# VHH binders against Type II methyltransferase M.MthZI (mthZIM), part 37

Target 1, 355 residues: Type II methyltransferase M.MthZI (mthZIM), of Methanothermobacter thermautotrophicus (Methanobacterium thermoformicicum) (p29568)
Amino acid sequence: MKTTHRIYFKNSADMNELKDKSINLVVTSPPYPMVEIWDRLFSELNPKIEETLIDEEDGLRSYNLMHEELEKVWHEVDRVTAPGGVVIINIGDATRKIGKKFQLYPNHVRTIDFFFDRGYQVLPFIIWRKQSNKPTKFMGSGMLPPNAYVTHEHEYILIFRKEGPRQFKTEEERKLRRESAYFWEERNQWFSDVWTDLTGVSQRLNHKNLRKRAAAYPFELAYRLINMYSIMGDWVLDPFLGTGTTMIAAACAGRNSIGYELDHNFKDLIESRINETLKLSNEIVMRRINDHIEFIREKNGKYYSENYKFKVTTRQEQDIRLYYPRTYKKIKNNEFEFFYQEVNPKKERQSKLNI
Short names: E, the ipSAE of ESMFold2; O, the ipSAE of ESMFold2 at other seeds; V2, 0.75 times the mean of E and O plus 0.25 times the DockQ between their complexes.

## First folded at step 24 (VHH; framework vhh_4orz_3)

Design r3 (from q5 with W99F T101I; at its last look DockQ between E and O 0.84; V2 from the best seeds 0.00; counts 0 for: pae O 4.6 > 2, unsure alone 61.5 < 65)
Fold by ESMFold2, look of step 24:
Parts: structure tokens; C-alpha cells; sequence
Structure r3 (fold): chain B 355 residues (1-355), chain A 119 residues (1-119)
């Protein structure tokens, strides 16, 4: 098995490198309208935004113009998403004072409206409570009612599906689907509509690589979503690639990926993170196996993995196959291929003797 | 206190057979993977076989089709039937136990029993 990973350094409002209906899963986090660090980016995309923010102090018009810029990208996402494909957008609302007016700007509502109005099924989505030491606070009148404000500490992981449930028509496709299954306890953890267990770095492997990284979402968030909503060999798109988190997660999960990033200066950082993928993926797969074995050891289970012979909770877990990249190569500028191998229980038993 | 006590080792001619036993106590035997390992003089330890709590087995390539691991949960024993023995099978054979967790130390070890295969 191999996967392909491409980066285009350009505005994703134009994704003409991608054919219609070619993408199985989108996982992304855009610039957040009305969040102050993004003002310059939006103003460069549309100079009218600077005027409405600064000269007119018109929060509502600024919010609408910023979303119009994002919607150019969402139109391209719609074009490239295959029938049965899933679009996942991590986005936060903005709390902000413009002039004398303070309010929340509901970015998630505008984003839902865009896809809902275009016939997407809005699926149950996730409230992500970020575990931050310093949430943004607007106190208002503090302890004096009624002009105090709630501290806004969460983001949304919005989930949209195009044209109904994806179908798997051949036995080979159904086999790949079964092999791409996740463990029962992973499902229970991941398919919850509130996530409180992610801090912005992984609790284990990303912690070892924490030193110089800041990303819109942590590796584990992307990794869960990719495993939840795609199968091995699928094409995953991130039109706002940033530091490359979605691409790295797709590679670790045995999916192909494409990323768009406006700022070419991210190239070296993304390549550095790609170089780390071989070790990261192997450690993650071993952790998933060991967490499962710890989970299942006291359960009265009836099923066993056909491939690895450990106990599993459900019939659907019997055919799970787990792979990690063995090698990769740079095919050409901004394109990478990863080559995978399946975990080997015999090799791993031998390895225990070196501990 | 957990104990794993191997027995049945000895001297045997090439082509011969030997059966090793491991008696377990101090833990819930039926919940564990039981393992056989070996160490030849001057060599690193090698994994030989396991049998999980459900009776599924696997073997190192070097012993597959010659060795058979089995367990008796009523007697808390695991055994290793070794057929068609070769001089390269000469080693101290260890019994071990764990929950089958990958890349972590085995939970319990025996002291080992010597198997010597002469030509």
C-alpha cells in the first residue's frame, strides 16, 4: 500500500487542480471571521473589510464580508466533494467589541447555513471544549448584572454530508471498509457530541513534539475525524492547510491527502512535520493496539481479531487491519508518497525481549 | 506471590522430541496469554510461541510445524511439545505471561529449563 500527499501554495478560492467530485472527506479549520488576528488576512482579500472594521465600525457588515470570502472556498469544496462525501469544518464563534457594541458573531451559524442551503445533510456535530488556561474573556460589568457576559470557551466541529450515505458496492470495497474499522471503545470516545479531552496537542506523541508548534487543532482531533469518516485509500482535503496537521493525520491513517495553503512560508514547517510522520504513525498504532488490549482484558467478549488474535468487542472489529508507513519519498516539489506495512504480531513479540 | 515453574528439560538427540511444562500460580491463569521464550548461549532471547486466553496460538517461523503450545486452565499449566528437534533448538526455555500487550515487558517470568539437543 501507498498514499499520495500534495500541497498547493495558493488561495483555495480556486482549486482548479482538483476534479469535480474527487474528494471523500474534507477536514479543515478556516480563518475565523471577526477574530482579531485574522483581520489583516481578510482585509488583504477584500480591502472593503478594513473600511467597515475601522472607519465605519460596522461589525455586522464586516462579519458578512468576511464570510463572503470564506464562501468562495466553500463553493470549491462543494464542487470537489464526491457524492456521499463528508465535509468537516472546525470553527469558533467570535466575541468582539466593535465601536460601543459587544456581541458574539456566530460563525458556526453562517457556515451551517451555507451548506444546509445547498442541500447538504447536517449531521450531529461536536462541541469541542478546548482545555485552555487562558480563555478569551469579556467580563462586561463583572459581578454587576445584567451586563456581564458568559466566557466563551468552545469551538464547533461541524459535519456535513453530500447526497446521502456513502455506498460500498463491491466486495473489495466492503472488505476495505471492514479493514478500516475502529475499536468499539474508540467509537464510544470519538462519537460523542462534546469533546473535553483534547488540549491542542496529543496527550502522548504530540506532547513529545510540542516545542515549536502551534496549530488550529491538534493532531489527535484530525486523526479521530479521519478515522471516523473515511476508509484507507480515501482522499482527504484541507483547503486551509496551515501547519499541515490534517495531511500528517491522513498519512498516519493510510489516507491520501491534498492541502491548500496561501502562505508559501509554511513549506519548510510542513515538510519538517512530514519527516516526523514515520515515527509518529508507528507509535500511534502501537498505542491504539495496547489501549485496546488493556480495555478488553476484563471484558466478557465473544469475538477475536482475525488478523491479530486479540479479543474484540464486536463482530465488526474482527477484520481490522493496522498499517504504518515504512518509508516515504518526495516525488516532486510539494508532493510526497508514503509506503506502508501492516503491524506484525510476531515481530512485536520478539521486540518485547529487548525491554 | 506469582510463580511460573518450568520443567521437562533435558538432553535429547537430534530428531527427537521433548515436552516442556510450566506450572502457574498466584494469578488468574485463564485470563492471561502464556508464552514460551528461549535463549541460546551467546545469543539474544527469542520468542517461541504464545497461546492466548481463548486458545489461539502463534509461533516463531523457526519452530512452526515442529512445536505445539497448549494450555490446561483446570490445572493452570501450559506446555510446549517440541518435535523434530535440531541442535539449534538448544537453549534455556522460559515460560512467561502477560495480557498480550505489545512492546511492554512480560508481567511474569519463570526461571527457565535447559534443553540440549546433541547430534
Amino acid sequence: as target 1 above (355 residues)
Amino acid sequence: EVQLVESGGGLVQAGGSLRLFCAASGFTFSDYYMEWLRQAPGKRREWVAYINEGGHTDYADSVKDRFTISRDNAKNTVSLQMNSLKPEDTAIYFCAADFGIWRTPFDYWGQGTQVTVSS
Scores: ipSAE 0.288, ipTM 0.731, lowest interface PAE 4.1, mean pLDDT 88
Fold by ESMFold2 at other seeds, look of step 24:
Structure r3 (fold): chain B 355 residues (1-355), chain A 119 residues (1-119)
Amino acid sequence: as target 1 above (355 residues)
Amino acid sequence: EVQLVESGGGLVQAGGSLRLFCAASGFTFSDYYMEWLRQAPGKRREWVAYINEGGHTDYADSVKDRFTISRDNAKNTVSLQMNSLKPEDTAIYFCAADFGIWRTPFDYWGQGTQVTVSS
């Protein structure tokens, strides 16, 4: 098995490198409108935004202009997403004081409206509650009613599907789908509409010339979503690639990927993380297997993996295949291929003797 | 105290057969994978076969189609039928138990039984 991973360093408002209807899954987190760390980026995209924030102190107009910039990307996402494809956007609302006015700016509402108005099915989505070590900033009048404010504690993982359920028409496709199944206990953990078991990521960037950015979502967030909403060999897109987390997760999960990143200074960081993917993927696959075997020991199940002979909970888990990358090579500038090896139970039994 | 006690080893001519037994006590036998391992003089240990709690089996390539592992949960025993024996099968054979978890130590080991195959 082989996967391909491409990076384009440009504004994803134009993704002309991608054919219509070519992408199976989008997993991304855009710059968040009205969150202060992103003001400079949005103002560089549209200088009117700085004027509305600073000179006019017009929060609503600033919010609308920032979303108009994102919607250029969402139009391209719509164009490239295949029928039955899934678009996943991690986004937080902003709480912010502009001038003397405090309010929440409901980024998730505007994003849902964009895709819903264009005929996407809005699927049950996830409230990601992040633990925060920041002090409460916006209390309003504190203990004095009625001008106190609720603490903002979560982000959204919005999930949209284009044109109805994806179809798998050939036996080859159906076999690959079965091989891409996840374990029953992973399904129960992942397909919950509230996630509280993932901490946010505070990125301390090692590269001298990189600007501080909002923390990327954690690897595990992307990895779960990719396993939940794609099959091996699918094409995963992140139009706001950042530090490369979605691409790394796609590689670890045996999916192809494409990323767009405006800031070319991320190139070396992303390539460094690509180099580390080989070890990460092996560790993840082995941990998934061992966690499953420990889980199933206490379960009264009657099915077995056809490929690995351990017990599984459901018939749908019988054909699971697990791969990890062993090598990769650079094909073109900013393009990489990973080459995979299937886990080998006999080799793993032998290796226990060295412990 | 957990005990795994192997028996059935001995001297046999090439082409012959032996059946090894492992008697288990001190743990819930039916919950465990049961394994056979071997070590020839001067060589590293090698895994030979397992049988899981549901009766599914696997074998090292070097013994496949010649060796058969089986278990009797009523008697807490696992056995290894060894047919078409070769001189390279000469080794101390160990019974082991684990839960099938990858990349962790085996939970229990026996003391081993000697198998010698003469040419």
Scores: ipSAE 0.278, ipTM 0.728, lowest interface PAE 4.6, mean pLDDT 89
ESMFold2 (binder alone), look of step 24: mean pLDDT 79; pTM 0.812

Design r4 (from q5 with Y33W; at its last read DockQ between E and O 0.87; V2 from the best seeds 0.00; counts 0 for: pae O 3.1 > 2)
Fold by ESMFold2, fold request of step 27:
Structure r4 (fold): chain B 355 residues (1-355), chain A 119 residues (1-119)
Amino acid sequence: as target 1 above (355 residues)
Amino acid sequence: EVQLVESGGGLVQAGGSLRLFCAASGFTFSDYWMEWLRQAPGKRREWVAYINEGGHTDYADSVKDRFTISRDNAKNTVSLQMNSLKPEDTAIYFCAADWGTWRTPFDYWGQGTQVTVSS
């Protein structure tokens, strides 16, 4: 098994490198409209945004202009997404005071409207409450009603599907699907519409110095979503790649990936993270196996893994195969190939003797 | 008190056969994977075979088709039938138990039984 990973350093409002209907899964987090750290980026994309924010103090117009910039990308996402493909967007609403007026700017609503109006099915999506002990607050009048405000503590992971459920019509595709299954207990943890067990990642936008490595979301968030909504060998797209988290998660999960990143200064950071993938993926698959074995020890499972002979909870878990990258090659500028090895039960029995 | 007691070792001529037994007590035998390991003089320990709680088996390539692992849950025993023995099979053979976990220690070990294959 081999996967391919490509990075394009350009504005993803134009993804002409990608053919129509070529992408199985999108996992991304855009710049968030009306969140202050993104103001400069949006103003660089459209200088009228700075005018509406500062000179006019027009929050609604600023919000609309910022979303118009994102919608250029969403149009390209729609073009490249295959039938049955899934688009996942992590986005937060913005609470913000413009001039003397405070309000929430509902980024998730505008994003849902875009895809819903274009015929996507809106699937049950996830409220992600980041683990933080010191949330930012707009208190308003504090203890005095009625002008106090609720603390905003969550983001959304919106999930859209194009043109109905994906079909797997060849035996080869159905086999890959069965091999790409996840364990029952992973399903129960992951397919919940409220996630509280993942910590957020702070982003610092510094175009002059990127030595601090920050991501829009943690690795585990991307890894779950990729396992939940794709099969091995699928193509995963992140039009707002940033530090490369989606690409690394796709590689660890045995999926191909494509990322777009406007800021070429991320190149060295992403390449550094590519170098780390070999160790990360192996440790993840071993942890998944041992966590499952400990889980199933306490449960009366009636089925067995056909490939690894430990118990599983459901018939659908019998054909799971787990791979990790053994090597990779840089094929050309910004393009990488990973080569995989299936976990080997016999070697793992021998490994117990090396402890 | 958990005990794994191997028996059936001894001296045998190359090409011959030998059957090892492991008697288990002190734990719920039918829930565990039972495994055979061996250590030849001056060599590292080597995994030989397992039989899981469902009866599935696997073998090291060096012994496949010559050795057969089996279990009797009514007697709490696991056995290893060794056919077509070779001098390189000479080792102390250990019975071990675990939950099928990967890269973690075996839960229980026996004391071992010596198998010597003369040419």
Scores: ipSAE 0.401, ipTM 0.786, lowest interface PAE 2.9, mean pLDDT 89
Fold by ESMFold2 at other seeds, look of step 26:
Structure r4 (fold): chain B 355 residues (1-355), chain A 119 residues (1-119)
Amino acid sequence: as target 1 above (355 residues)
Amino acid sequence: EVQLVESGGGLVQAGGSLRLFCAASGFTFSDYWMEWLRQAPGKRREWVAYINEGGHTDYADSVKDRFTISRDNAKNTVSLQMNSLKPEDTAIYFCAADWGTWRTPFDYWGQGTQVTVSS
């Protein structure tokens, strides 16, 4: 097995490199409108935004203009997404004071509206909760009503599906789907409508020519979503690639990927992370196997993995196949090919003897 | 105290057969994967075969079709039937147990039994 991973260093408002209906899954986190760290980026895309934020102090107009810039990308996402394809957008609402007025700017509402109006099914989505552990959290006037505010600590993982459930019509496709299954206990953890077990990632970049902070989610967030909503060999797109987290997660999961990143200075950082994918993927696969074996140890299950002979909870897990990349090859124009090895139970039994 | 005790080793001519036994005590035998390993003179230890709690088996390529692992949960024993023996099969054979985990040490080991195959 081989996967391909391409990076385009350009504004993803134009994704002409991609054919219509060519993408199976989108996993991304855009710049968040009205969140201050993104003001410069949005103002560079549309100088009117700076005017509305600073000179006019018009929060609503700023919000609308910022979303208009994102919607250029969402139009391209819609064009390239295949029927039955899934679009996943991690986005937070912004709380912000403009002039004398504090309010929440509901980024998730505007994003849902965009896709819903264009015929996507809005699927049950996930609230990603990032708890603050500080002793006091005072929003607004504190203990004095009515001008105190609720602490806002969550983000949304919005999930949209184009044109109904994806179809798997040949036995070859159905077999690959079965081989791409996840363990029962992973399903129970991952398909929860509130995620509290992942913390946010703060990235600080030392390079003068890079944006000071890239929007980022933890590797595990991307990895779960890619396993939940794609099969091996699918094409995963991130139009706001940043430091490459979605691409690395796709490679670890045996999916092809495409990323767009406006700032070419991320190239070296992404390549550095790609170099580490081989070890990361192997470690993840082995941890998943051992976590499963420990989970199933006390369970009165009746089914066994056809490929690996350990217990599984359900019939749907019997055909799971697990792969990790063993090597990769760098191709001209920011393209990488990964070559995979299936886990080998005999080799792993042998390796225990040297521990 | 957990014990795995191998027996049945000895000297045999090439082409002959032996049956090894491993008697287990001190743990819930029926829940464990049982394994045979071997170490030839001057070589690293080699995995030979396993049998899981459900009776599924697998074998190293070097012994496939010649060796058969089996278990008796009522007697807490695992055995290894070795047919068509070759001088290359000369080794100390060890019984081991774990939960089938990968890249972790085996939980329990026996002391080993010597098998010598003469040409």
Scores: ipSAE 0.463, ipTM 0.817, lowest interface PAE 2.6, mean pLDDT 89
ESMFold2, look of step 24: ipSAE 0.389; ipTM 0.779
ESMFold2 (binder alone), look of step 24: mean pLDDT 83; pTM 0.837
ESMFold2 at other seeds, look of step 24: ipSAE 0.454; ipTM 0.812
ESMFold2, look of step 26: ipSAE 0.392; ipTM 0.789
ESMFold2 (binder alone), look of step 26: mean pLDDT 83; pTM 0.839
ESMFold2, fold request of step 27: ipSAE 0.342, 0.192; ipTM 0.761, 0.684
ESMFold2 (binder alone), fold request of step 27: mean pLDDT 82, 83, 82; pTM 0.833, 0.836, 0.832
ESMFold2 at other seeds, fold request of step 27: ipSAE 0.173, 0.390, 0.365; ipTM 0.671, 0.783, 0.772
ESMFold2, last read: ipSAE 0.389, 0.315, 0.351; ipTM 0.780, 0.748, 0.762
ESMFold2 (binder alone), last read: mean pLDDT 83, 83, 82; pTM 0.835, 0.838, 0.836
ESMFold2 at other seeds, last read: ipSAE 0.353, 0.372, 0.159; ipTM 0.764, 0.774, 0.674

Design r5 (from q5 with H56R W99F; at its last look DockQ between E and O 0.59; V2 from the best seeds 0.00; counts 0 for: pae E 15.7 > 2)
Fold by ESMFold2, look of step 24:
Structure r5 (fold): chain B 355 residues (1-355), chain A 119 residues (1-119)
Amino acid sequence: as target 1 above (355 residues)
Amino acid sequence: EVQLVESGGGLVQAGGSLRLFCAASGFTFSDYYMEWLRQAPGKRREWVAYINEGGRTDYADSVKDRFTISRDNAKNTVSLQMNSLKPEDTAIYFCAADFGTWRTPFDYWGQGTQVTVSS
């Protein structure tokens, strides 16, 4: 099998390269309105924002203007999302003092309102507690009531569906759907409304430049969501690609992808991350099988994988099939094709035998 | 004490047949995948076949349709029927047990039995 991955270095408020209703899944994290590191980006998009932040000290107006810029992208997301498609947005609220006023700016509410008002079904979504993040603390009056404040430590993974449940009309699509199933225990872990077990980076990258190298979310977050809400061969979009995490996760999951990134300086970093991840791609994908085999050892499963012959818990897991990207080639300056090999658990045992 | 003891090896002419046996003791045999592996002189060990606790089987491509693995949970034995033998089948054949993890090393290994296929 083969997948295609394209990067457009431009503002995703204009995604004219994409046809209407062409995208099956969006997984993204935008710049967060009212979070200070994004002020310069938003002010470059709309200079009025700098005026409202600094000269007027008008937090509400700044918040509204920043969301108006994001909503240009959400309009394009709506246009390109196919019926039954899923839009997933990782976003955090901002706690911030503007002038003398401190408050939370509820970015998740504004984002939900946008899609809900446009007829999307809001699906149960996930609260993500990031174990490696330290939000700015605003203590207020500390130990003296009533002007002390709660520390804000969560982000949201909002999940929207366009026009009802997706239909699978051809036998090839239905076969790919069955092969794209996930294990019972993955279902139990992944489809939880609170996630506390994900960090922003690997332990080997804990040094003074960690924030500068960190993706908006870890590979595991994107990889779960892509497996949860798409099938192999689907098209996944990230209109705020950043360091490339969604594209890399889509490739490892056997999905095609498109990313938009305003800052062309991310180009070399994204390709470097592709190379680093591909060296470990078999291990990344095989981890799901290895974890399953450990899980099923303690269970009385009565079904078997048709492709791999180990036990599975449910009938729906019988056709699961996993591929990893072996190689890629650069087709154009910003386009990649990935070439796949199916995992082979018995061959992996063979490769680890001592001689 | 866990033991896997292979037997049935020997010399056989090309095109001939041979049946290997593995007797298991010291563990709950019916809960384990049972496998055959082989190692030719100077080569890596190769997986040959397995049979899981429920009787489902699979084979390496090089032996498919020539070899048949079977098990008898009442006697704690696994066997390998080898037909249409070729000189490249010459190897030490090992019985192994695995709790379905597909990890290496296997949970238990036998000492091996020599199979030599001559022209």
Scores: ipSAE 0.000, ipTM 0.250, lowest interface PAE 15.7, mean pLDDT 84
Fold by ESMFold2 at other seeds, look of step 24:
Structure r5 (fold): chain B 355 residues (1-355), chain A 119 residues (1-119)
Amino acid sequence: as target 1 above (355 residues)
Amino acid sequence: EVQLVESGGGLVQAGGSLRLFCAASGFTFSDYYMEWLRQAPGKRREWVAYINEGGRTDYADSVKDRFTISRDNAKNTVSLQMNSLKPEDTAIYFCAADFGTWRTPFDYWGQGTQVTVSS
């Protein structure tokens, strides 16, 4: 098998490179409206925003204008998403004082409203609880009632589905779906609606023309979502690619991907991470296999993998196939192709005899 | 104490058959994969076949359709029927047990039984 991974360095408010209904899964995290580190980016997109923040001190208007910029991208996401496709947006609310008024700006509500009003099904979504020991800036009146402000240290992973459940009508499609399954114990970890086991990723970038801090979510967040909401060979889109995490996770999971990134200075960082993907993917596949084998030794499963002849917990795991990239090559126009090989249980058993 | 004891080896002419047996004791036999491996003089040890606790089998390409592995959980034995033997099948054959993992070290090994296939 082969996967294709393509980067466009431009504003994703226009994704004319993509055909209507061509994308199976979107996994992304936009700039967060009203979070101060993003003010410059939003003001560059629409200079009125800086005016509303500084001169007018009108938080509601700033919030609305920032979301209008994001909604240009969400309109393109809607256009390119196939029926039965899933849109996943990691977004946090903002707590912020504008003038004399402190409040939360509920980014997740505005995002939900956008897709809900356009006929998407809102699926159970995930609260990503990020542990932090940093002091809270906004205490209100401290120990004196009634102005208490609780600490806000979570983000949302919002999940939207277009036009009902995806259908798999041919035997070839159904076979690929079954081969793309994940292990029962992985499901048990991933299908919680509160995730507390992932720490946010902060990157300090010293490259000229890069932000000192780029917003990013950890690889594992993207990897779980890609495995949960797509099958091998699907097309995964990230309209706010950043450091490339979604693309790397898609490659490791045997999915094709497309990313848009406004800041061309991310090119070298993304290419470096792509170069490291071969080792990362191999380590992940081997870890998943080893973890499963250890788990199932304790579980005493009743079913068997048809491809690998080890125990599995459920009937749906019987056809799992695991691939990892053997090589990749760089193609013109910021395009990469990965070439995969399947894990071979017979060859792996022979290798164990040499150690 | 865990023991695996192989038997049934010997000298056979090419084209002939042998049946190897492995008697197991000291562990819960029905929970383990049982396997056969072989090692020819001067060569690395080679996996031959396995049978899991539920009776599913697999074979190395070099012996597929000629060898048949089976188990008897009531007697704690595993056997290897070897048909259409070739000189390249000459090796010490080992019985092994492991906990059904294709990527872990084998848990228990027998001492081996010699199979010699003459021209």
Scores: ipSAE 0.000, ipTM 0.335, lowest interface PAE 13.4, mean pLDDT 84
ESMFold2 (binder alone), look of step 24: mean pLDDT 81; pTM 0.821

